# VH-VL binders against UPF0305 protein MTH_811, part 34

Target 1, 155 residues: UPF0305 protein MTH_811, of Methanothermobacter thermautotrophicus (o26902)
Amino acid sequence: MKGSDALIMALRNMAATLGVYDLMEVRVFLERSCRFVQERYRAIYVDAYMSMVVDSVLDLKAGFSGTPEMDDARYSLRDALKRLDEINAPTIVGLTVLYRTYVKGEPLHPPGTPFPGGFEVEKKDGVHYCPVKDKQSDNPEALCDICIARQSPLP
Short names: E, the ipSAE of ESMFold2; O, the ipSAE of OpenDDE; V2, 0.75 times the mean of E and O plus 0.25 times the DockQ between their complexes.

## First folded at step 21 (VH-VL; framework fv_firastotug)

Design e4 (from j4 with heavy chain I29F R98K T102V, light chain S30R; at its last look DockQ between E and O 0.53; V2 from the best seeds 0.00; counts 0 for: pae E 9.6 > 2)
Fold by OpenDDE, look of step 21:
Structure e4 (fold): chain C 155 residues (1-155), chain A 122 residues (1-122), chain B 108 residues (1-108)
Amino acid sequence: as target 1 above (155 residues)
Amino acid sequence: EVQLVESGGGLVQPGGSLRLSCAASGYSFSSGYYWSWIRQAPGKGLEWLARIYHSGRTYYNPSLKSRLTISRDNSKNTLYLQLNSLRAEDTAVYYCAKHPSVYWSSGLFDYWGQGTLVTVSS
Amino acid sequence: DIQLTQSPSSLSASVGDRVTITCRASQSVRYNWLAWYQQKPGKAPKLLIYGASSREEGIPSRFSGSGSGTDFTLTISSLQPEDFATYYCQQYDYRPLTFGQGTKVEIK
């Protein structure tokens, strides 16, 4: 079995065990975690992430059969799993991160997600850019190094 | 409610070492991401010294890195700071502090201890 | 290191006064990663503002923050007796984390 196939099967199995209670828990987790996000962005971040979580779970439950986007140049799956465990990420968050990163090839924040200073996540010519990508080294709890997005160029 | 209590302060001779403890309650190191030490010389401002991730990863102020060691014992929920080769200018109130568990705010300090005074004098 | 310079270093004010404290950074602080703390004598600092303009939970509405880039401001719209203290700005964009030298707000 290809690594990508093994991963998607694992994610599908995980998703199959998730229900409304898990979504409620992740909502509570996100709201608590985002309490130090600037007020004007909190609702946007929480809602955006919840949408991603729901969509990911639904896709997996429905038996997503798209082309995996695994890339050897990315953060290794093994290390990603270790990192998710290290930061005590909820199962549903881990599932979403892995699904978006290694299966969907999408950033951990969708395009249009705003950041302070008038910046946002962007997709240009098929490449995703994030304005805060370069902060990953100073924040070990962040998952930016796993995220497929690149650092946005200077304006 | 998070509570932090520093201990181990007192009078120390130049060239000596200090070892401070910070006992945390109401919050587990395993559930929190960052913990730091900050000091304040009498009548002066605040200086960040070091921080530690719950996994054990450490970061130091470059100006003091060679003399500082930050560590933790998760089983005791206690944070430690060791500073060697003490000088008069190391006289300060030493605070332990918690960081928010969010990467975009990991540089903030949302909870502080009461501080413990270390006086370096011959 | 990023240096933060507060102005003024001290000021005298009366209850009910509008108080403004500025914090200037030696280089641009990105993403408004600037915080303000209040410290009373013999006590640890208390977080007031984060992200340049967001109030910490439990902080009265009379405290507000503004600014971007290299220039930031803390405003107390109507000074209360419990507000006489020293205030510090702090950047958390770059390591090492750094504070301003402080502004002491004294009673006139």
Scores: ipSAE 0.039, ipTM 0.721, lowest interface PAE 3.5, mean pLDDT 87
Fold by ESMFold2, look of step 21:
Structure e4 (fold): chain C 155 residues (1-155), chain A 122 residues (1-122), chain B 108 residues (1-108)
Amino acid sequence: as target 1 above (155 residues)
Amino acid sequence: EVQLVESGGGLVQPGGSLRLSCAASGYSFSSGYYWSWIRQAPGKGLEWLARIYHSGRTYYNPSLKSRLTISRDNSKNTLYLQLNSLRAEDTAVYYCAKHPSVYWSSGLFDYWGQGTLVTVSS
Amino acid sequence: DIQLTQSPSSLSASVGDRVTITCRASQSVRYNWLAWYQQKPGKAPKLLIYGASSREEGIPSRFSGSGSGTDFTLTISSLQPEDFATYYCQQYDYRPLTFGQGTKVEIK
């Protein structure tokens, strides 16, 4: 089978092994990463991300898949796996990132995810924009460089 | 409890060099955090100098980049700052500070050492 | 570089006073990545506020931050004896990381 079919099948097989305890690992991961998120946005951000993770797992369990995207644009699958290992991401987080990036072609923060100053992740004219992509360029643990979103226009 | 202790300060001649040390306890420099040097001239504000990540990746204040080297020795759990071509305006208290390893906080400083004074005599 | 200018440079106040310190950025701090630190004489700075308005753990509720864009404030609602110190704002949106020049709060 083709390389893209192998990815989709591997993701579905991995999703079949996930349960409620794997979702708890995502909460631990998010709590660690959100320590200094501005207080009034923290709960909204965590809720949005958790919903996105759950929906991604359910999509894979149901057999849903999209056209693979971004496969060669910035990172090979092999390189993306190394990036995920570098941050010690829980398996379910890694699965979700790969699904969003290479199968759905969607940004790592859902559209509508709020950021301070009244900004949010948005989609305009077929392009996703993230208000904080440039800020993460000097954070080696950030996955923004494999995210399909572009930096929102500056003032 | 994270503790940072700077050393290596003192009186230095103009045109000379200095190497400052920052010994850490309660946390390892090889863990996934950023560490910085910041200085404060007497009666003046704070100036960020440089930072280093556990992988060895470095970032510098452009105004000092040509004279400045940040490094670490993981086996000694120690951070270093080398400053060359010293000038009178380099007289300051030099602080070592820790960044949280949190996605949103790459520029914050949650722990500071008590500082070491460097005096560049004219 | 983003320059941060604090006002006033110093002030005198009595215990119980409400104190307000401003920080103006030369360019927008895009997403409220602005922090406030307290520094007492002979001591290192201590983080008070991050994200313009979020208190660090253990910081008393009398400290509050607000503002966005280019204009930020730190407020101490009822000054206590231990609050006499110098306060700095710091932006962490762009490199180089920069601090305001400081505001010294003194006993009146």
Scores: ipSAE 0.006, ipTM 0.578, lowest interface PAE 9.6, mean pLDDT 77
ESMFold2 (binder alone), look of step 21: mean pLDDT 88; pTM 0.911

Design e5 (from y2 with heavy chain T103V S106T S107H; at its last look DockQ between E and O 0.61; V2 from the best seeds 0.00; counts 0 for: pae E 5.3 > 2)
Fold by ESMFold2, look of step 21:
Structure e5 (fold): chain C 155 residues (1-155), chain A 123 residues (1-123), chain B 108 residues (1-108)
Amino acid sequence: as target 1 above (155 residues)
Amino acid sequence: EVQLVESGGGLVQPGGSLRLSCAASGYSISSGYYWSWIRQAPGKGLEWLARIYHSGRTYYNPSLKSRLTISRDNSKNTLYLQLNSLRAEDTAVYYCARHPSYVYWTHGLFDYWGQGTLVTVSS
Amino acid sequence: DIQLTQSPSSLSASVGDRVTITCRASQSVSYNWLAWYQQKPGKAPKLLIYGASSRETGIPSRFSGSGSGTDFTLTISSLQPEDFATYYCQQYDYRPLTFGQGTKVEIK
């Protein structure tokens, strides 16, 4: 079985067992993780990520089957899950990260997600830009090296 | 409520070594967050020394890296700092502290601090 | 390393005074990843401000932070007796994490 076919089947199987309590766990995780996001943006940041998680789970439950080709040499479900476990993220967050990265080919932070300092993920001419990608290189919790977004130019 | 208590300070001679402990309660140090050591020489500012991620990954202030080791014992819920080749300039109050967030832009903030332990290096 | 230089190093003030402390970074702190701490003698530092301008839970509104780039300011709008302490800025944009040298606020 090809790496991409195995991945999408595993993601569908994981999604089939998820319910409202799993989504509540994600929100609790995000609220805790955003304690020092500036107050004026905190709810917007949490809501943006929650929408991404919900949409990913619903896509998988609906039986999404159009799979983009993945580079099998870059596919490392075991390593990605280990890294996600290290940040104490709910398993459903890991499912969302893998789905968006390897199946949808979309950035890990949706466009419009606010960041401290007034920056956000943006899309221009089909390319996604992330304001913090290069600053995560020494963060074992960050999956920015997998993310398709490029580092934004600083203002 | 998270509580951090440092111990192991006292009088030490130059060239010696010390091992400080930070006993944590109210949260398991293996369950999340980053855990740091910070020091403050008498009448001086604060200096970040090292941090350990809950998985065991370590990060050091480059100016002290060759003399420092941060470690932990999860079964005792305790962090440790080893400082070797002690010098008079190492005289300070040593604090342990917690980082409350997983994202880079909040990794360096400290929400819980211990009371500190004084280390005096006498010539 | 990024150096943070606070100004002044000390000041004397009376209850009710407006106090302003500055923190200058040797390089731009691009995303306002700067914090302020208060430290009283014999005690650990206490977080006041994060993200340059956001107050930590339980911090009175007389404390405010502002600034961006290389220049940041902590303001105490009406100094209270409990505010006599040393104040430190701290950046968390660059490694190693660094603190300013401190500003001691003393009673006049």
Scores: ipSAE 0.192, ipTM 0.667, lowest interface PAE 5.3, mean pLDDT 79
Fold by OpenDDE, look of step 21:
Structure e5 (fold): chain C 155 residues (1-155), chain A 123 residues (1-123), chain B 108 residues (1-108)
Amino acid sequence: as target 1 above (155 residues)
Amino acid sequence: EVQLVESGGGLVQPGGSLRLSCAASGYSISSGYYWSWIRQAPGKGLEWLARIYHSGRTYYNPSLKSRLTISRDNSKNTLYLQLNSLRAEDTAVYYCARHPSYVYWTHGLFDYWGQGTLVTVSS
Amino acid sequence: DIQLTQSPSSLSASVGDRVTITCRASQSVSYNWLAWYQQKPGKAPKLLIYGASSRETGIPSRFSGSGSGTDFTLTISSLQPEDFATYYCQQYDYRPLTFGQGTKVEIK
């Protein structure tokens, strides 16, 4: 069995145990976690995160039919698991992070996510860019180092 | 609600050391958030000194890094600050404060503060 | 370090007045990561504004923040008796975290 297959099976098994209550809990968690996000963006981010979580869980429950996007050049799966544990990330958040990063090859914020200054997460020529990636280097709770997105170039 | 209470201030001699405590209640310092020390010289502004993540990771103001140690005791739910080689310029009210935890954003805000403890460095 | 310079250093105002305090950064503050605090004598600072323009929970609507880049402003639309205090801006884009020198709002 390929590593990617093992991961998706593990995530699928995990997703199978998740229900409406877990989604309610993660919503509360995200609202707390976004408390000091600037007011005009707060709802956007919370909704975006919730959508990603729900979509990930549904995808996994329905069965993943795509090609895994694992890249050994990125943060190792082992290290990612360790990091998620260190920051006490909720299981469903960890699942979403791992699924998007290592299976779907998608950033932890969807393209179109806005940031102050007229910036947004972008996908150009198959590469994802985030305007705030390098600003999170001293924030242990940030998962930007795991995220596939690159720092957006300076305007 | 989160409460922070500093202690350990007083009169100290130049060249000495201070060790301050910050007793936290209402939340466990080991379960989340960031915790910092900030000081304020009499009639002056505020200066950030150091912070510690709930995991134990520490960060220091580069200007004072060599003299500062921030630490914690989880069993006592207490934050500590040690500053060595004290100078007159270190005279200040020392505050402990909490940084909120939020995803994908800097934790540089201070949402809860203690009442502060005065340290006077004088011969 | 990033320096924040507030203007003015002090001002006198009356109840009901509109008060404006400016904070200028030595470098551009990214994504409006600028906060404002209120401090009364013998008390710790209190968070008023974060993200340059977002009010902390429980802060009256008469307090507002604006600005971007290097120039930020705190405005009190109608000064109340309890608003006489010293106000500080603080950036949290760069480490070390730094504060402005403060603006004392005194009663006229």
Scores: ipSAE 0.536, ipTM 0.878, lowest interface PAE 1.2, mean pLDDT 90
ESMFold2 (binder alone), look of step 21: mean pLDDT 87; pTM 0.896

Design e6 (from j4 with heavy chain S31Y; at its last fold request DockQ between E and O 0.72; V2 from the best seeds 0.00; counts 0 for: pae E 5.4 > 2, grease 19.1 > 18.9)
Fold by ESMFold2, look of step 21:
Structure e6 (fold): chain C 155 residues (1-155), chain A 122 residues (1-122), chain B 108 residues (1-108)
Amino acid sequence: as target 1 above (155 residues)
Amino acid sequence: EVQLVESGGGLVQPGGSLRLSCAASGYSISYGYYWSWIRQAPGKGLEWLARIYHSGRTYYNPSLKSRLTISRDNSKNTLYLQLNSLRAEDTAVYYCARHPSTYWSSGLFDYWGQGTLVTVSS
Amino acid sequence: DIQLTQSPSSLSASVGDRVTITCRASQSVSYNWLAWYQQKPGKAPKLLIYGASSREEGIPSRFSGSGSGTDFTLTISSLQPEDFATYYCQQYDYRPLTFGQGTKVEIK
């Protein structure tokens, strides 16, 4: 069994135990992230994040097969787990982050997620762009160093 | 309700050191917020000094980094600031403050303490 | 470092007046990551506005913020007795975090 298959198997086993209580833990986690998000953006931001979590769990429960592993130039799996533990991420959030990063190769905020200034995560020519990645270098809760999105070229 | 109370101020001599405390209540400093120290010289504006994340990661204003240490004691729910080699320009009210750790607001202060005055006399 | 310059440094006004305070940044503040605080004598600053124009919870609607790039404004539409204070802008785009020098609003 390959390394990526072992990760997918572990994530599937964990996903099998998740339910409504775990979704409530995502809400608590998001409370800090939405403290200063204006009302007009909050629903879109929360919906995008919750949809990403739900879709990831459903993919894993349905027996999703693996995709190519992320390039080793990024954070190793062990380092990512250390970071998730450091921020006290709920299990379902951690599972979602690992699945998107190392299995799907997708950004930690899906395209259309709004950010300050009216900008959003975009996909262009097969590449994902995040408008705020370069602003998170001293934010330990931001996992931008393992996220596949690049900084948007416009400030 | 989050409450922050600074202490440890007073009169000190140039070249000396001080250790300030910030006691937090209504919220645990072990959860996912940043905690900062900010000072205000008499009749002047505000200057951010340092911040600490609950994991122990620290960030300092580069102009003061060599003289400052920020730390915390989770069991006492208390933050500390050590400032060495005191100078006249260090005379100020010292505040501790909380700010959320979010993609939208990584440097915005939503709760402040009442401050403690440090006077560096000649 | 990004420097914030407020204008005026002080002003005198009467209850009911419209008060306007400006904050100019030495370079563009990305994403309108600019905040306004109110500080009364002997007290800590209090957050009024974040994201240049978003009012903090519990702040009266007479306080509003606007601007982008390098130029930002705090407006008090009808000054109340409790509004006599010093006001500070703060950018949270770049490090170190920096504040304006303050604008003191005094009783005429």
Scores: ipSAE 0.290, ipTM 0.734, lowest interface PAE 4.2, mean pLDDT 82
Fold by OpenDDE, look of step 21:
Structure e6 (fold): chain C 155 residues (1-155), chain A 122 residues (1-122), chain B 108 residues (1-108)
Amino acid sequence: as target 1 above (155 residues)
Amino acid sequence: EVQLVESGGGLVQPGGSLRLSCAASGYSISYGYYWSWIRQAPGKGLEWLARIYHSGRTYYNPSLKSRLTISRDNSKNTLYLQLNSLRAEDTAVYYCARHPSTYWSSGLFDYWGQGTLVTVSS
Amino acid sequence: DIQLTQSPSSLSASVGDRVTITCRASQSVSYNWLAWYQQKPGKAPKLLIYGASSREEGIPSRFSGSGSGTDFTLTISSLQPEDFATYYCQQYDYRPLTFGQGTKVEIK
């Protein structure tokens, strides 16, 4: 079995065990995590992430059959798992991070997500760019190094 | 409610060492946040010294890194600071503080202790 | 290190006055990662504002923050007796974390 196939099967198995209670937990987790996000962005981030979580779980439960987007140049899956464990991420958050990063090939914030200073996550010519990519290198809580997005160029 | 109580301050001689404690209550230091030491010389501003992540990762102010050690005891829910080779300029009130670990707030401080005074003098 | 310079270093005001304190950074602070604190004598600092303009829970509405880049401002719309204190700005974009030198708000 290919590594990518093993991963998606594991994620499907995880997703199958998730329910409404897990969604409640992730909501609480996100609200806590966004406690000190600037007020004007807080609701946007929480809602966007909740949508991503729900979509990911639904995709996996439905038996996602797309082509995995694993890239060996990215943060290793093993290290990603360790990181998620270190930050005490709920299972459903970990699932979402892994699914988006290693299966879907999507950033941890969707295109259009705004950031202070008039910036946003962008997709250009099939490449995702994030304005905060390089600003969180010393923060283990930030998963930017796992995210597939590249640092946005200077304006 | 989160409470932080510093202890261990007092009069110390130049060249000596200080060891401060910060007893946390209302929240476990082993989960979810950074914990820092910040000092304030008499009549002066605030200087960040070091922080420790709930996982045990440590970060130091480069200007004092060689003399500082931040640590914790999870069983006691207590934060520690050791500063060696003390100088007169190290005289200050030393605060322990909690700060969020999220990528949007990893450097601000939401809870502070009352502080403990360390006086370095011969 | 990033230096934060507050202006003024001290000011005298009366109850009811509008008070404005400025914080200038030696380099641009990204994504408005700037906080303001209040400190009273013999007490620890208290968080007032985060993200340059977001008020901490429990902080009265008379406190507000604004600015971006290198220039930030704390405003007290109507000074109250309990507001006489020293105020500090603090950036959390660069390491090490740094504070302004403080602005003492005294009673006139």
Scores: ipSAE 0.627, ipTM 0.894, lowest interface PAE 0.9, mean pLDDT 91
ESMFold2 (binder alone), look of step 21: mean pLDDT 87; pTM 0.902
ESMFold2, fold request of step 23: ipSAE 0.005, 0.135, 0.108; ipTM 0.537, 0.651, 0.648
ESMFold2 (binder alone), fold request of step 23: mean pLDDT 87, 87, 88; pTM 0.902, 0.905, 0.906
OpenDDE, fold request of step 23: ipSAE 0.537, 0.595, 0.611; ipTM 0.864, 0.890, 0.890

## First folded at step 22 (VH-VL; framework fv_firastotug)

Design g1 (from e6 with heavy chain T102V, light chain S30N; at its last look DockQ between E and O 0.70; V2 from the best seeds 0.00; counts 0 for: pae E 10.1 > 2, grease 19 > 18.9)
Fold by OpenDDE, look of step 22:
Structure g1 (fold): chain C 155 residues (1-155), chain A 122 residues (1-122), chain B 108 residues (1-108)
Amino acid sequence: as target 1 above (155 residues)
Amino acid sequence: EVQLVESGGGLVQPGGSLRLSCAASGYSISYGYYWSWIRQAPGKGLEWLARIYHSGRTYYNPSLKSRLTISRDNSKNTLYLQLNSLRAEDTAVYYCARHPSVYWSSGLFDYWGQGTLVTVSS
Amino acid sequence: DIQLTQSPSSLSASVGDRVTITCRASQSVNYNWLAWYQQKPGKAPKLLIYGASSREEGIPSRFSGSGSGTDFTLTISSLQPEDFATYYCQQYDYRPLTFGQGTKVEIK
């Protein structure tokens, strides 16, 4: 079995264990987790994350197979799993991160997600850009290196 | 309620070693959060020393990395700090502190112990 | 390492005064990952502000933070007796985590 197939199967199995109650509980978790996010962004992030989680779970439950976006030039799946473990990411978060990154080829923040300084995640010509992509390289707890987004051009 | 209690401070000779303990209660140090040691020399500012993840991964202040060891005992719910080759400038109150678990806040310190004083002197 | 320089190092003020403390970073702090702590003698620091401008739970509204990039400010709109303490800024964008040198707010 191809690695990509193994991944999607694992994600589907993970998703299958999640019910409506879990989706409800994840919001509570996200709200708690975002406690120390700047107030102006907190609601935006919680809603964005929740939407990503819900969409991911629903897609996987529905039998979505997609086209895996696994690229050896990017952060390896193995390393991503290790990172998720190191930061104690909940299963639902891990699922979402892996699904978006390696299956759907989407950034960990959707386009339009704002960042301090008046910047935001953008999608241009099919490429996702993040204003802080390269600035998080020294943050071992950030998932930016896993994210498919590229560094936004400097103004 | 989360409580952190440092111990092991006292008078130490130059060239010696200190081993400090931080007993945590109200929450398990093995799950969900990261933990650091921070010190403060008398009348001076704060200096971050080391951090340990729930997974056991450690990070150190580069300036002291060669002399520092941060560790934990899950069974005792206790955090430890060892600092070797002590110098007079290592005299400080040593605090243990908790970090929130998510990356956007993991560099913060939301809970602190009251600190333990280490004096390095001949 | 990122250096944080606070200004002033100390100040004298009276109850009711507006107090402003600045923190300048040697390089830009991303995500506004800048915090402020209050420390009283013989006590551990207490988190006041995170994300440059967000108050921690239980912190009075008279405390506020602002700024971005390299310049940050802590403001106490009306100084109370319990606010006489030393205040520290701290960046949590880069390792090692670093603090400002502190600003002591003393009673005039």
Scores: ipSAE 0.093, ipTM 0.748, lowest interface PAE 2.6, mean pLDDT 88
Fold by ESMFold2, look of step 22:
Structure g1 (fold): chain C 155 residues (1-155), chain A 122 residues (1-122), chain B 108 residues (1-108)
Amino acid sequence: as target 1 above (155 residues)
Amino acid sequence: EVQLVESGGGLVQPGGSLRLSCAASGYSISYGYYWSWIRQAPGKGLEWLARIYHSGRTYYNPSLKSRLTISRDNSKNTLYLQLNSLRAEDTAVYYCARHPSVYWSSGLFDYWGQGTLVTVSS
Amino acid sequence: DIQLTQSPSSLSASVGDRVTITCRASQSVNYNWLAWYQQKPGKAPKLLIYGASSREEGIPSRFSGSGSGTDFTLTISSLQPEDFATYYCQQYDYRPLTFGQGTKVEIK
């Protein structure tokens, strides 16, 4: 069984191997992944994820030492690693997902990420809410099952 | 450019089995997409059957899962569909197709094969 | 499963006509993850519209899509000879992926 310090050290070791080529690889991956996203959301999604990726890598390279805040039993690291391998995610994407989920305790879509109907990922009373979580439960390609956000309440 | 070519169709007996092939070219089936089989009975609509993720993970239409197996051979860049316990209602053109893996684009079939006809007749 | 019902099942039209085809879902298709395909006899379906209203690359501007929730529409503003075909809607919001039963557009 690995402690929380082992995860943080593994993430720092991953980040140390990353450079400009890896950032370009992420943009290519995201642009391909968003090919059929409605045009008004496409650039916003790519830019939001790129900003999140860059911030995560820079924070880990600078020696981030934060302690994971979340109970690991609810957010299975094993399932996350399996899912990331299944989508053949670039190393830097995998690093970002693991950092946000298990170190920062933040949702996989950045806060403020827009969704159709004017909804966003938001935080209320210390809990993150995602408008699409329950609707994606039947989609084996979605990572919502490893995301800390809860389904937004009905309007 | 991506091309998909189905083969292995033809006349089969009820209760029999059949293995369809989909040869892909212009893109590796082991990269970042889902690869699916879809069928269309004569004069009828389209029915999604199964898909395989580039990692090898498989997903099936629940109504048909007991009789279908989707598989692949990465070295031949080829997808397969095994159909068992064939019935008259399995008579259809069978297509292979691909779609992106991310959920907001997943399920949009951007490349289709030409289809192969399977006729189940006694 | 999300069932998609198209209306009409068939129609006859002349070159130059405006054609409207509807697709009704048995439950809401969130975020407009709905597509339209054109299929000619002996050919595979061809993607026309995705995201309910976005045209695929190379699709003529006479094809347009609209709608949200449970009700979606494909419109051909001025029918051309090459547009006589069967049209299918398809949802990609939930598994299994499902298609409408089709709408055949034919000459007179």
Scores: ipSAE 0.006, ipTM 0.567, lowest interface PAE 10.1, mean pLDDT 77
ESMFold2 (binder alone), look of step 22: mean pLDDT 86; pTM 0.892

